VH-VL binders against p0c7u1. Designs and how they scored, part 1

No score or structure here was measured in a lab: all are predicted.

Target 1, 165 residues: p0c7u1
Amino acid sequence: MRQHRQFMDRTHYLLTFSSSETLLRLLLRIVDRAPKGRTFGDVLQPAKPEYRVGEVAEVIFVGANPKNSVQNQTHQTFLTVEKYEATSTSWQIVCNDASWETRFYWHKGLLGLSNATVEWHIPDTAQPGIYRIRYFGHNRKQDILKPAVILSFEGTSPAFEVVTI
Below, numbering starts at 1 at the first letter of every chain, in headers, positions and changes, except where a header shows other numbers; antibody chains aren't numbered by Kabat.
ipSAE, averaged over its two directions, is called F for ESMFold2-Fast, E for ESMFold2 and O for OpenDDE. V2 adds 0.75 times the mean of E and O to 0.25 times the DockQ between the complexes of E and O.
[cut] marks letters that were taken out.

## First folded at step 1 (VH-VL)

Design e14 (framework fv_ecleralimab)
Fold by ESMFold2-Fast, scan of step 1:
Structure e14 (fold): chain C 165 residues (1-165), chain A 122 residues (1-122), chain B 107 residues (1-107)
Amino acid sequence: as target 1 above (165 residues)
Amino acid sequence: EVQLVESGGGLVKPGGSLRLSCAASGFTFSNAWMHWVRQAPGKGLEWVGHIKSKTDGGTTDYAAPVKGRFTISRDDSKNTLYLQMNSLKTEDTAVYYCTTESIYDSSWFDPWGQGTLVTVSS
Amino acid sequence: SYELTQPLSVSVALGQTARITCSGDNIGSYYVHWYQQKPGQAPVLVIYGDNNRPSGIPERFSGSNSGNTATLTISRAQAGDEADYYCQSYDSSLYVVFGGGTKLTVL
């Protein structure tokens, strides 16, 4: 399939489609879109400033079809939950989408619009500290004169605190 | 790991010939469009030409300054790209890079080889 | 003979925003990619497909492309950003074209 897409350059692609309406129907069916003024991975709903162990942290991102990531994955995950380590001034991954504590929900809307919801069910074993949630996705893009491409993107939530009381 | 390693550069006299090689590893070479890009000392990047993947017909295209003098070829059994340079001019003095298009159905260059220096002088 | 025009040099102070332009007729109808090159090294991809970052490139790097101008934006400039930057796109025959390059100096 990739081989056939590589074969279709702009000239061939233009000659294949007789009308702008045909092209528009194709683009509406197979491309991902971000809302006006937003980009893929943008935070639509941030996590709360603070959570207790046992609560659910939730972030909603501008999303894209997760099937794109299955074919073209670089991170081997759709999401990470990271804890800040002050000693090294770095973020450490504490769990990903394979973790029982995380949930990934993709909500397909109209016209290629979608949302990705990441939930972290904070386990009783979680250490107090500063955390963030990240989303890793791929969007399918096809401009009128350009062949279809799969483009990677990342989104990162604002930091939030996890406390024990 | 995707890797490109150029070789074959050196000193050659004007009017001479030289063949560059680029050894590719870590990806399905026969599916990739391969490019040569050069950079004269202290100057910018200049596209030399490309060769399409085997599945796309393996055809070649060249920048105007090298058309008719340079030939790009590939050996998919050896995962190797070649640049045959004939009728060399002093203006061909440059570091020559091989690079490939992204595996994501797009024409950005990643990775690049380390480059090989071609010097055309007496 | 399609040409992409970049300024020869751009200076930016530490922590400020640098903008490097790449101008070409109808460039917004083509993808633009950006490469960083430090002395003696091969180019490194920093932006592809107008506005996307490869893995390992910090979020301070962003891009845009519309009409006749593409722009590479480097926010919160660091000393390590000092390099030559090249835009790359395509002419009407779909041949690869590079801009002339811009030397970014971080003061």
Scores: ipSAE 0.000, ipTM 0.460, lowest interface PAE 14.6, mean pLDDT 81

Design i1 (framework fv_iscalimab)
Fold by ESMFold2-Fast, scan of step 1:
Structure i1 (fold): chain C 165 residues (1-165), chain A 121 residues (1-121), chain B 112 residues (1-112)
Amino acid sequence: as target 1 above (165 residues)
Amino acid sequence: QVQLVESGGGVVQPGRSLRLSCAASGFTFSSYGMHWVRQAPGKGLEWVAVISYDGSNKYHADSVKGRFTISRDNSKITLYLQMNSLRTEDTAVYYCARDLYDFWSGYPDYWGQGTLVTVSS
Amino acid sequence: DIVMTQSPLSLTVTPGEPASISCRSSQSLLHSNGYNYLDWYLQKPGQSPQVLISLGSNRASGVPDRFSGSGSGTDFTLKISRVEAEDVGVYYCMQALQTPFTFGPGTKVDIR
C-alpha cells in the first residue's frame, strides 16, 4: 500500500513536471524578443562612416526569426542597399537579398533574442555617394490568453559614404 | 523604450522669440534624423522642419523659413527649434518626432507628447 | 507642394464592422525605385500621433493585422477589417516623396 502510494505520487509529479517543461520550451521556441530598451530593427552596430569599393559594409540589427517573413513579406526581401539621390530627395534601391553582393545572416541568441547581420560587398562598379542599408522583418508576439500575432518592422542604418579611391 | 519629451512652450506676444527643446532617450540619438511637426488647436498636422543625424543638413517648411531654425546637440541628446518673429498663426502644439533614418526616409516613427505654444497679444 | 486630400472626413462605424479611408495626392507618389512614399498615422483623442503604415502598405511594429494599406500613384486606401473601440481617432495620410512633407486633412473615426 505504501509502495503503491509512493509509486503513484512519483508518476503524477513526473507527468505534471514534464508537461510544464514542454510548454516552457515551446513558448521559448516560438517567441521573438528584443533586448530591454531596444526595438526590433534597431541598429546594434552601425556601418563605418566611409568605405572604399571592394570593402564590406556591415550592419547588425536587433533581429527576429526569418521564418515569420515567409508568409508575410510585403517587400519580398529581407534587406535593401540604397543610394541617396539629391535631385529627387529620395533613396534609390541598388540591390536586395537576391543580389550576389549582399549577405543576410540571422544569429539566434538565448531566450528568443537574435541578431540580423547585413553585409554589402561593395562592387568595383559602385558609384561614389551616400548609401544606407535597410532590414525588413517580422516578429512573433504571443500574450498569455491571446493568439500569436506577426508584426512587421523595419530597421535603417546610419548613412555611410562610398568612395572609389 | 524610445521616448521624446518636448519642453519650452508657453505664451508669447507676436514678434518675440521662443526656443523649444526635445529630450530623447531609449535609442542612439546621433544615428537618427529628427522632425518637428505642429498642430494648431482643432486643426490637422503640419510638418515644420527636419534635421539630419549629424546636423549638417536641414530643411524648413516655407511658412517658417527665415524665422525658425532646427538644430541639435548630440552630446546632450537634445533637439531644438529656435522660433523667431512669432506670429499668431504659429500657435500650435509642437511635436518632436524621430525619423527612422534622417529626413530622406521621411518616416517619423516615434513622436513626443507635444508642447503648446500660444502666440497672442 | 503636393496637396493631400482624404475621404470621408468623418466616419461612424458599428463595432466589428469594417472601415475604409481614401487618400489622394495631387501628383504621383510612386518613385522610380518602385515605392509609394505614403504613410498613415493615427491620433487617438488626447494622444500624440502614431505611425500605422509606411511606404503604402508596410505595417509598423505593434500595429494589428486588421489594418492594411493599399494603392499606388495618386490613390491610396487604409482599411480596418473589424473596427474596435481602441481604433477611435483621427487618421492622417502623409506624403514623403518630396519636401515639404504634407499631411491630408484627417478622417475622424467614431463608433456608435
Scores: ipSAE 0.000, ipTM 0.456, lowest interface PAE 18.5, mean pLDDT 81

Design i10 (framework fv_iscalimab)
Fold by ESMFold2-Fast, scan of step 1:
Parts: structure tokens; C-alpha cells; sequence
Structure i10 (fold): chain C 165 residues (1-165), chain A 122 residues (1-122), chain B 112 residues (1-112)
């Protein structure tokens, strides 16, 4: 199954601190942060309203370190691609992070900020219809004089349409 | 790996218009705010404009406000600066630069392009 | 607008000797999050500017440890412990606390 495992791509912001700031660097690197006015899993860039088979659907979310999710008890995947089923008025999972059509990229920013990019390379076999992409993660929270806490979160993209022509 | 390439500079007469482009590669363009910074020959750096990652918010320096407009096309992975009513004092090398942090907020510039020269001749 | 000033405006250094550049802002750059929104940039002759220090004291990726930033509020210092030939250029401080972002006038560093 390792062959179908999503490959994580990382953009590193290498910060070096003076000796007086070494502890601050160490503390900051263990804490995930969301941008001001946002929460983890929020959509930073939605998918386009419409795609054709063969194109790549992309969604960017406010992310957190994927290593926090190494033993994910709430969901066994970083992402899902879901298709809307009108007769049951429900979303059906079409693929997850084990699918070779999907890519997950985690990009580390400054001050504990990061983003998670989910790509779905739409196969020629995809059924036309309404789709959405979801992201599942965990953020690390550290309060003064308290142990670190790992909190689960999820984000969901706006729906988009896949057409064959 | 991470690269910004400006284009569209040249010699133009006062009162004319010019559009600069900045092509990005090697990073998730749609996640970052982008800046334009200029430098007149032999002078220091002057900040011109910034645009949010999604294009929804923009700020321009007072010296160019109403004449220049920053914009972006995330699907084309390109930043633009539309320059109208050009003046001799707009003569400068124009740099595009990526904001230091992605998402909302502005933190400074961590990646710079090579610059494109705009000469407004009398 | 926040006004930035630098001192000295020009500095000639013997290779291997230290250099110090001061930057002052017309108002405090210290945010409630505890960071000073002050960056340092270097422009080498014929090249684009490059970031050296962000948030007052954080070295940018790939920047040698001989560069350090310090200060808080309105007074900031960039120090180079041992100036090398590759450090020749113009150094700019810039405030990123609020728009419009404003640069200092620059300090030209040359090697004797």
C-alpha cells in the first residue's frame, strides 16, 4: 500500500535565531497556528466552478503539521474526494489519499502557519456530476504551563462540477 | 526552484500606459500575497503595491494611487501592474516580490524577481 | 505614514572587521503578538534585493550567522560580526507593521 500512499511535499522556511532567541524558535516550531480571522481547515483557495476530465482540481486549506495525524483515530486519511448523489441527498467518497489520482502537499510557513494543497487529477473514467474535496488534519496547541493538546479538524471545499466535454 | 520573472518594461512617453507581468514558479502562487517595489536609477527602494493571496484586497502607495492597479490571475500564476498616466518620476526598475508569509496579512518580502526597467522619457 | 531612518548612510569596512547599521522608526513597530515588524534587506551591486532578517531578529533561510538583528520598538540594529567581500552592497530596513510599507534610505557598505 505504500505505492498508493500520498506523497507529502514540503516548503521549508528555515529560520535561525540568535542565541537569545533559541528557546522561542523551539517553542514556536511545536505549535500550529491559523492566520488571523481563520481557523484550521478553512479554504484559502477554492476549486474552480467547473472542470473537465483530465484536468487537475486544486484546493488550498489552512493547514497543520501532518505528523500530528500519524495515528489518526477520527479519519484514516488526510483527504477525500466526494461526489454528490442527489437520490440519497448525500456525498459519496470517490477517492482518498491512498488514490494515485490525489496529491497532498503540506507547505510550512512562518510563525507556525502552514497550508495544505489537495490536488485531484481527474481521471478519464470520472463520472460527470458535482464534487467536493475535504481535508482532515490535527493541530498542536500549547498553553502556558499546560501539556500540548492535539485537536482534530476538517475542511470542506465549495462544490464544483465535472463535465466530460 | 522558487522564481519570479518580470516582463513588460520598456521606454514609454509621459501620459501613456504600460502593463507589467510577473510569472511565478516553484511555489503555490495562490497562497501568497504579492508586492510590487520600485527603484529609481541611483535611488533607494520604494514600495508600490500589495495584493492578497486571493486578489480580494489591495493597497497602493499614495504616489501611484489612482494611476496604477495591482492585480493577479491565480489560474495563470501571474501578477500584474497596470500603469496609467505615466510620469517621468515613475522611471524605475520594478520588482515583484512574494510576501514573507502565505495567506492573509502582510509580513514583508522574502523572494524577489530580477526586475524590469521602465523608462518614461520626456 | 511610518518614516524610517538609517545611520550611517555610508560605511567602509576593512575585511574581517565588524559593521553595525542603525534603523529608527517614527512609531513603534512592536505588535501585540510580541514581534517587531522590521525587516532587513541587502541589495548587492547589479542584483535584486534579498531578505536578510525578518521580524527584527529572525535570519532568513541561507543567511550566514555573522548577520544578526536586534532592537525593539523604534530602535533597531543590524550587525555583521566579520564583513566579507560578498557583503558589499546597500542595506535597507523596512517596516511591515502597516501599509504603506516604508523603507529606510539605505546604508551603502563597501570594503576598504
Amino acid sequence: as target 1 above (165 residues)
Amino acid sequence: QVQLVESGGGVVQPGRSLRLSCAASGFTFSSYGMHWVRQAPGKGLEWVAVIWYDGSNKYHADSVKGRFTISRDNSKITLYLQMNSLRTEDTAVYYCARDTIFGEDYYGMDVWGQGTLVTVSS
Amino acid sequence: DIVMTQSPLSLTVTPGEPASISCRSSQSLLHSNGYNYLDWYLQKPGQSPQVLISLGSNRASGVPDRFSGSGSGTDFTLKISRVEAEDVGVYYCMQALQTPFTFGPGTKVDIR
Scores: ipSAE 0.000, ipTM 0.497, lowest interface PAE 14.3, mean pLDDT 82

Design i14 (framework fv_iscalimab)
Fold by ESMFold2-Fast, scan of step 1:
Structure i14 (fold): chain C 165 residues (1-165), chain A 119 residues (1-119), chain B 112 residues (1-112)
Amino acid sequence: as target 1 above (165 residues)
Amino acid sequence: QVQLVESGGGVVQPGRSLRLSCAASGFTFSSYAMHWVRQAPGKGLEWVAVIWYDGSNKYHADSVKGRFTISRDNSKITLYLQMNSLRTEDTAVYYCARDQWLDYYFDYWGQGTLVTVSS
Amino acid sequence: DIVMTQSPLSLTVTPGEPASISCRSSQSLLHSNGYNYLDWYLQKPGQSPQVLISLGSNRASGVPDRFSGSGSGTDFTLKISRVEAEDVGVYYCMQALQTPFTFGPGTKVDIR
């Protein structure tokens, strides 16, 4: 299966760069874009100031194609949910994209525009405190007369409070 | 683990030549552009040269243009800087650096190798 | 050549206090593709430089979130929300819009 995957990826690569005209048309499909006045990872919709256990915390970020992240770092998570710890004055990772409690949704818009929605389904076992959600992505960029590039970025939500009922 | 290890530095007289090497490991060397950056003792950083991933394009700072030549050997996984007609003002620690995603930023740097040009 | 300047050139902060470093370019670093080609690097004493921020505001992998970059065109700022002992060093901005790439003179950050 790895051999078939490699052959298909190579074929796609060769077709992508067959001519200047083809390259320009394909650039509109494979290049990630951010809205005017925004950058990748910017928060488009913050979480609410407060949630109860059992509720869903949601943050929407300016997104990029998650395929870029898979290709470039196998250990990278798409997201973290972090809890502030006053004793160490630091943020502690509570869960990531492998957790059943988290959901990552990528919504493709027009001409390379997209958004990434991160949901945290707050479990009954969650400790009360201050939390935040982070998004880790990679955007694909290709300037005319330059090779394609993949750039890492991070977005962090405003902090929100989780209270037990 | 990504590593860059510079070598070839030393003490050399003005007008002489020296070749620096940068041995790469832990990544696909042939997929990345590479840079040389130098730092004179107690001074700031100065960009020296870049070479594209396939060696097809090179750029040098005006201060070294015509004297220094960046090159690479992808089969040996090594970056080079050939330094000719050395001047006392070329005295510096020379770093090689990997260009993450071409022309955007240097994500990994070597430890540096000291070049001292004196009589 | 694009000339880069930084202010202040030296800064001493109490641990836990914020720090702000300004970087200016002699011409706009905003490319027609919408990106500002400005990067920030930190050189800790006795160590090689390391990347902090790329393209004006994108924090590099592994860099603490207390570091942030902002600005566009010719005026850029690096902010550290709470300076820690490990943040001591010289901070450099660099333009990567065109060759030759040029660094600012550096800003030395010390703790009290």
Scores: ipSAE 0.000, ipTM 0.456, lowest interface PAE 17.5, mean pLDDT 81

Design i15 (framework fv_iscalimab)
Fold by ESMFold2-Fast, scan of step 1:
Structure i15 (fold): chain C 165 residues (1-165), chain A 121 residues (1-121), chain B 112 residues (1-112)
Amino acid sequence: as target 1 above (165 residues)
Amino acid sequence: QVQLVESGGGVVQPGRSLRLSCAASGFTFSSYGMHWVRQAPGKGLEWVAVISYDGSNKYHADSVKGRFTISRDNSKITLYLQMNSLRTEDTAVYYCARGLRYFDWSPFDYWGQGTLVTVSS
Amino acid sequence: DIVMTQSPLSLTVTPGEPASISCRSSQSLLHSNGYNYLDWYLQKPGQSPQVLISLGSNRASGVPDRFSGSGSGTDFTLKISRVEAEDVGVYYCMQALQTPYTFGPGTKVDIR
């Protein structure tokens, strides 16, 4: 893909230093960064207001390296798809990242910037209603001469409607 | 149940070396940063060293820098502290403690029972 | 290095009475992420330390609600609303904003 887009790139921690310029590039790419005026989990591209069954709902979030979330004992998924239930006034999880209908793509950008794309391939069996997509991640923050800190974050899309034909 | 069990302490002469181990169980060891903390007899707690979940980052207190080295073996689920050029002021109970984790920055939420290192002639 | 101080260094209370321990740091412990990197630990006689409070005010799992942490920046307080016999020990604050991590000198809490 493009230089700024590589699915699940986990190899940057395997690189070795050969120069001060290479060292700087490695340090900047290991640390997660958010764009100016944004925070991790912020929605960069919301879902459309409405989808039909059979379509693909897509949300793009300010992302962080998914390697930070590997073996997370307190959170088991990168994403959820949730349906609003009016009778209980609550959101019900209908899919997570183990669901065959969902896709998670991490797109690595320059200088530690990245985005996370969540796709939900809406099955023909989906019930009409109000839905939202959530992203769960962890960003790596490391000051010079300090231990790295792994910080949890989450983002939630605006609600969207799923309708039958 | 989360457990951390230290071993390797003992009586040793100044200038000698000693290696401490901390065996972990009851959690995914490779997901957590680990610390060594010591306590001299009748004194307070002193932080010694930390190692990141993957072993790529290590930091040591100035009092032990250049003499002590923290390391880990995630396949053996064990944390180590290699102590070289031991001094009488290194006499302390040494605790391993679980620190950093993926979900949130975690304090030292679980501690071992400690192992006593006595440096004397 | 960040220097941590505690006051008082020793405290004797009647069971059921409140206790308050102050912790001060030589530099602000407030990170740009909005958290104060200050933790509180208790070491009971003959035992390993145990965590009580993390990130200034977050009570650790299994810790009774009679314990509370407050403060921001450089001035922090640990309060015990009603001291019980099991609360006897040495209380330490610790900063984890930067290496080296540093502990306060400890506050010894005894009952009358």
Scores: ipSAE 0.000, ipTM 0.471, lowest interface PAE 17.6, mean pLDDT 81

Design i16 (framework fv_iscalimab)
Fold by ESMFold2-Fast, scan of step 1:
Structure i16 (fold): chain C 165 residues (1-165), chain A 120 residues (1-120), chain B 112 residues (1-112)
Amino acid sequence: as target 1 above (165 residues)
Amino acid sequence: QVQLVESGGGVVQPGRSLRLSCAASGFTFSSYDMHWVRQAPGKGLEWVAVISYDGSNKYHADSVKGRFTISRDNSKITLYLQMNSLRTEDTAVYYCARHRYSYGYYFDYWGQGTLVTVSS
Amino acid sequence: DIVMTQSPLSLTVTPGEPASISCRSSQSLLESNGYNYLDWYLQKPGQSPQVLISLGSNRASGVPDRFSGSGSGTDFTLKISRVEAEDVGVYYCMQALQTPFTFGPGTKVDIR
């Protein structure tokens, strides 16, 4: 069964910094950063083109601290799994982060860098079709001499196919 | 599927150097912290080192600090352990392991291990 | 460093009977976020270690429900409700609260 868990932020390595570097590190620790040339929600690892029921679909996104989303969620969820409906030409939400088959992993890096991994453990009851995974997050931005702000973002994976048997 | 394959082990004399490799496949290597864990013959598990996903941060156990250096090459999808000034007590099977965060904070995949024997 | 201890160090169980393994840490593994940073691993003979339980009580993917973890702070227990032949091996607890990560000495579980 799915384990319901709080998001944890415990991976800190012991580092030695100069006084100036220590102050900079402390300041940057409370903000989120995207890698150079990337934006929050960008896909770092897409799902495979095809999965079978019983397999695990995985997407890795440029992430941000999930604690930012606790009071600021615009979609009431960190993630959705969506199925394409050809007759209406629209994406239908089939599950979100409260679903027993989804997992959200936040990998905290240094200086505000992080990755968000979304897994969908495809149940035997899943209908065959075209699916995608979306990630909804919030990043904290703080300029010197200005108050901090929380900004929403979203990422969407390339589509993938689910087949049965 | 996710795989980790260690190589570079062998028999070496005390004081010599050896470099271990761990080739990863089946996942985005550059998104995961990686660890080395060792096990001496007939003994328990001992954590050796960790490296952050981008290679910017490292931590080594006191027993190997100053002698061993963990590194990675994300373009080659490979983790390394450079072992200098080897001692007989470094004799062990060396495993690489992937670090998973959030639901877990554990080593979710391990390689098969590579044996390092330091003998005079 | 956090020192981990296990009891018993060796256990022989009749198939289908329960088994219980204790793990203790030299300092609390309970974080301010409410989680205990303690994991359980199984190493079957001739195989690499595999994860069983994380964060004190969270069963890893694919691990049978006959395995359960409990405890908080410095005192933890791994229970197997009905030991099967495939459960033979050495069980290790590990603290993941701080570096260096440290393992217990292991508990060898065998079948009678």
Scores: ipSAE 0.000, ipTM 0.473, lowest interface PAE 18.1, mean pLDDT 82

Design i2 (framework fv_iscalimab)
Fold by ESMFold2-Fast, scan of step 1:
Structure i2 (fold): chain C 165 residues (1-165), chain A 122 residues (1-122), chain B 112 residues (1-112)
Amino acid sequence: as target 1 above (165 residues)
Amino acid sequence: QVQLVESGGGVVQPGRSLRLSCAASGFTFSSYAMHWVRQAPGKGLEWVAVISYDGSNKYHADSVKGRFTISRDNSKITLYLQMNSLRTEDTAVYYCARESYYDSSGYLFDYWGQGTLVTVSS
Amino acid sequence: DIVMTQSPLSLTVTPGEPASISCRSSQSLLYSNGYNYLDWYLQKPGQSPQVLISLGSNRASGVPDRFSGSGSGTDFTLKISRVEAEDVGVYYCMQALQTPYTFGPGTKVDIR
């Protein structure tokens, strides 16, 4: 049940027959929404293919209210910056949201939509190589037939290259 | 494994009452909305009622409003349908069905019980 | 209430041949989120209904790929590319958009 397959906005669908606009507005205030055809954690704006040390890598994801994540996080962080290690064919965590190099911005949208912007201010000490940024969040669902639910999600950027010159 | 087992069906005279039960197992019952769906012999499916996860919200089909009441006991992991003022038209196999959750395949009913037959005749 | 209709109501096919069932709703089942709230269920003789297709076209887990759903708004189709003996039963479309939830009358599929 923890997997987000074919996520359906059942909260909105269930409210169509009750049609109390006051109730609908109240419920929509406490739920997160993803754009049509997208899911939470989807990349809206990928990082550039290449960055130099000293530049800022930026990724924008379909977001959710970060307050949902305070006690329900599986990764104890909103974001990771990971470097690809070819010898082990694995991604190594370089930094997370506690790092001074990273910035997390949540931009509340107009109709329950929101964006999560992750920035990595690439330090002069960064090793050249292939990197990616990941976002870890939680969205809140509420409807009249089911309990309020906090659901985890992840988003991962396309890979990008960091060069020293 | 998810299982729903209906009971309480039988032969009853018009105007009398009957209570159906649906015993659930294999999942967190208190997290799911539950439904009753019926099928008259040789006929199609007809939705009867739904109850929210906590029992606070209930909806019934117009054909049974005022006569049938859906309820649940989360501590006993059981769904109920109280049927009053039974009519011959209520003769049917009654199925309980679980409403799928947010992260399932998006269909309304993901699991059905085996059904229990209610025959209303004199 | 949303009224559901199906055509044909009965269909007999030769094993291995295709079958097509139509379902029509009295109101659009296409919601503002872009999904059609139409499900397809199969009831085999003597058994409880089981899910086949959700949201118009999404096959349920474990359902063979010879089953496909299509359509949008008020007109929907369930197709079976090669009907097999195990597919015998009654097929129901159902709108899940709003209460009261309503089923089509069912289409009985038999093999010769």
Scores: ipSAE 0.000, ipTM 0.510, lowest interface PAE 12.2, mean pLDDT 82

Design i3 (framework fv_iscalimab)
Fold by ESMFold2-Fast, scan of step 1:
Structure i3 (fold): chain C 165 residues (1-165), chain A 121 residues (1-121), chain B 112 residues (1-112)
Amino acid sequence: as target 1 above (165 residues)
Amino acid sequence: QVQLVESGGGVVQPGRSLRLSCAASGFTFSSYGMHWVRQAPGKGLEWVAVIWYDGSNKYHADSVKGRFTISRDNSKITLYLQMNSLRTEDTAVYYCARDEYSSGWYGFDYWGQGTLVTVSS
Amino acid sequence: DIVMTQSPLSLTVTPGEPASISCRSSQSLLHSNGYNYLDWYLQKPGQSPQVLISLGSNRASGVPDRFSGSGSGTDFTLKISRVEAEDVGVYYCMQALETPYTFGPGTKVDIR
């Protein structure tokens, strides 16, 4: 539910402003930017190596405006929490951004810089094992003399272990 | 600029050992998973092994499991492949490759030039 | 293991003609996150492989837009809209959904 705040419709606000103010808002629309030496989805703050059930696992990624994500894309999610399964040597999704246990926070910085924070509130029912958090986003890029383009990206946290008491 | 340079290849007799190295530069080595991929003369690409960014997890192809061991030294910014009990069918050019894991966009986005291993009597 | 197959295994193309390469997997490469874990690589004669396309359809940086990837699940296609002399080489698909990662046998593209 918290994620709904990040998607508040700005269309109504644009219609209530003067032409001058509306034009200024359009002209000042920032493209997404990554810090020097980083790319979108890069981990800025990794999860701890180990968590207990009941704790909160947190990862901070180089982010982009979540409004760039297209609802009709096949993945249609901002984040996953995945558990490693050795038998099939694959990662299984256990939570996504619609889950009660997950929180997605987008923190807008200056000049197109932003961070995406993913929290997983580890339920008491979580199975012990190896987990990771992934972030799926889209960044807006505009080169000189070209229209803006929306590019997909993803970031994956270092793996961490969930243990029980 | 990102660069990967393999070394340690050469001619070796069956049953012997070789250790390959892959020296990385131009990026934060400790943030990336790394792979070894080989190519026998005139044949296609064959995946050999992967190691996670921190060395905590490793996987090897069944054809080399128990004989080859992938490892890394993040302090030396170097990837290794220890090859024991070499067989003639291990003759190949061995490439190291970076897994663009954090963004997921490029897969094996950078490859080294390869080092030739020839196993013959 | 997931088995990868490619068709055709060899193509000779006149410059400016389109080319199409098919790749099939023995299992679905579509993850529950919505991505197809299929990559396309090009190996030019005497050179190391280079990435062309990741996650089924995402072109790598510096790759011309005449290259496109499509498909989902078990059937994938790499298209070159207008083949140029520099496109000569062997094209490989690879699945990265699970270990062991597996390559297709390769498709050799040659030009007259």
Scores: ipSAE 0.000, ipTM 0.471, lowest interface PAE 16.8, mean pLDDT 81

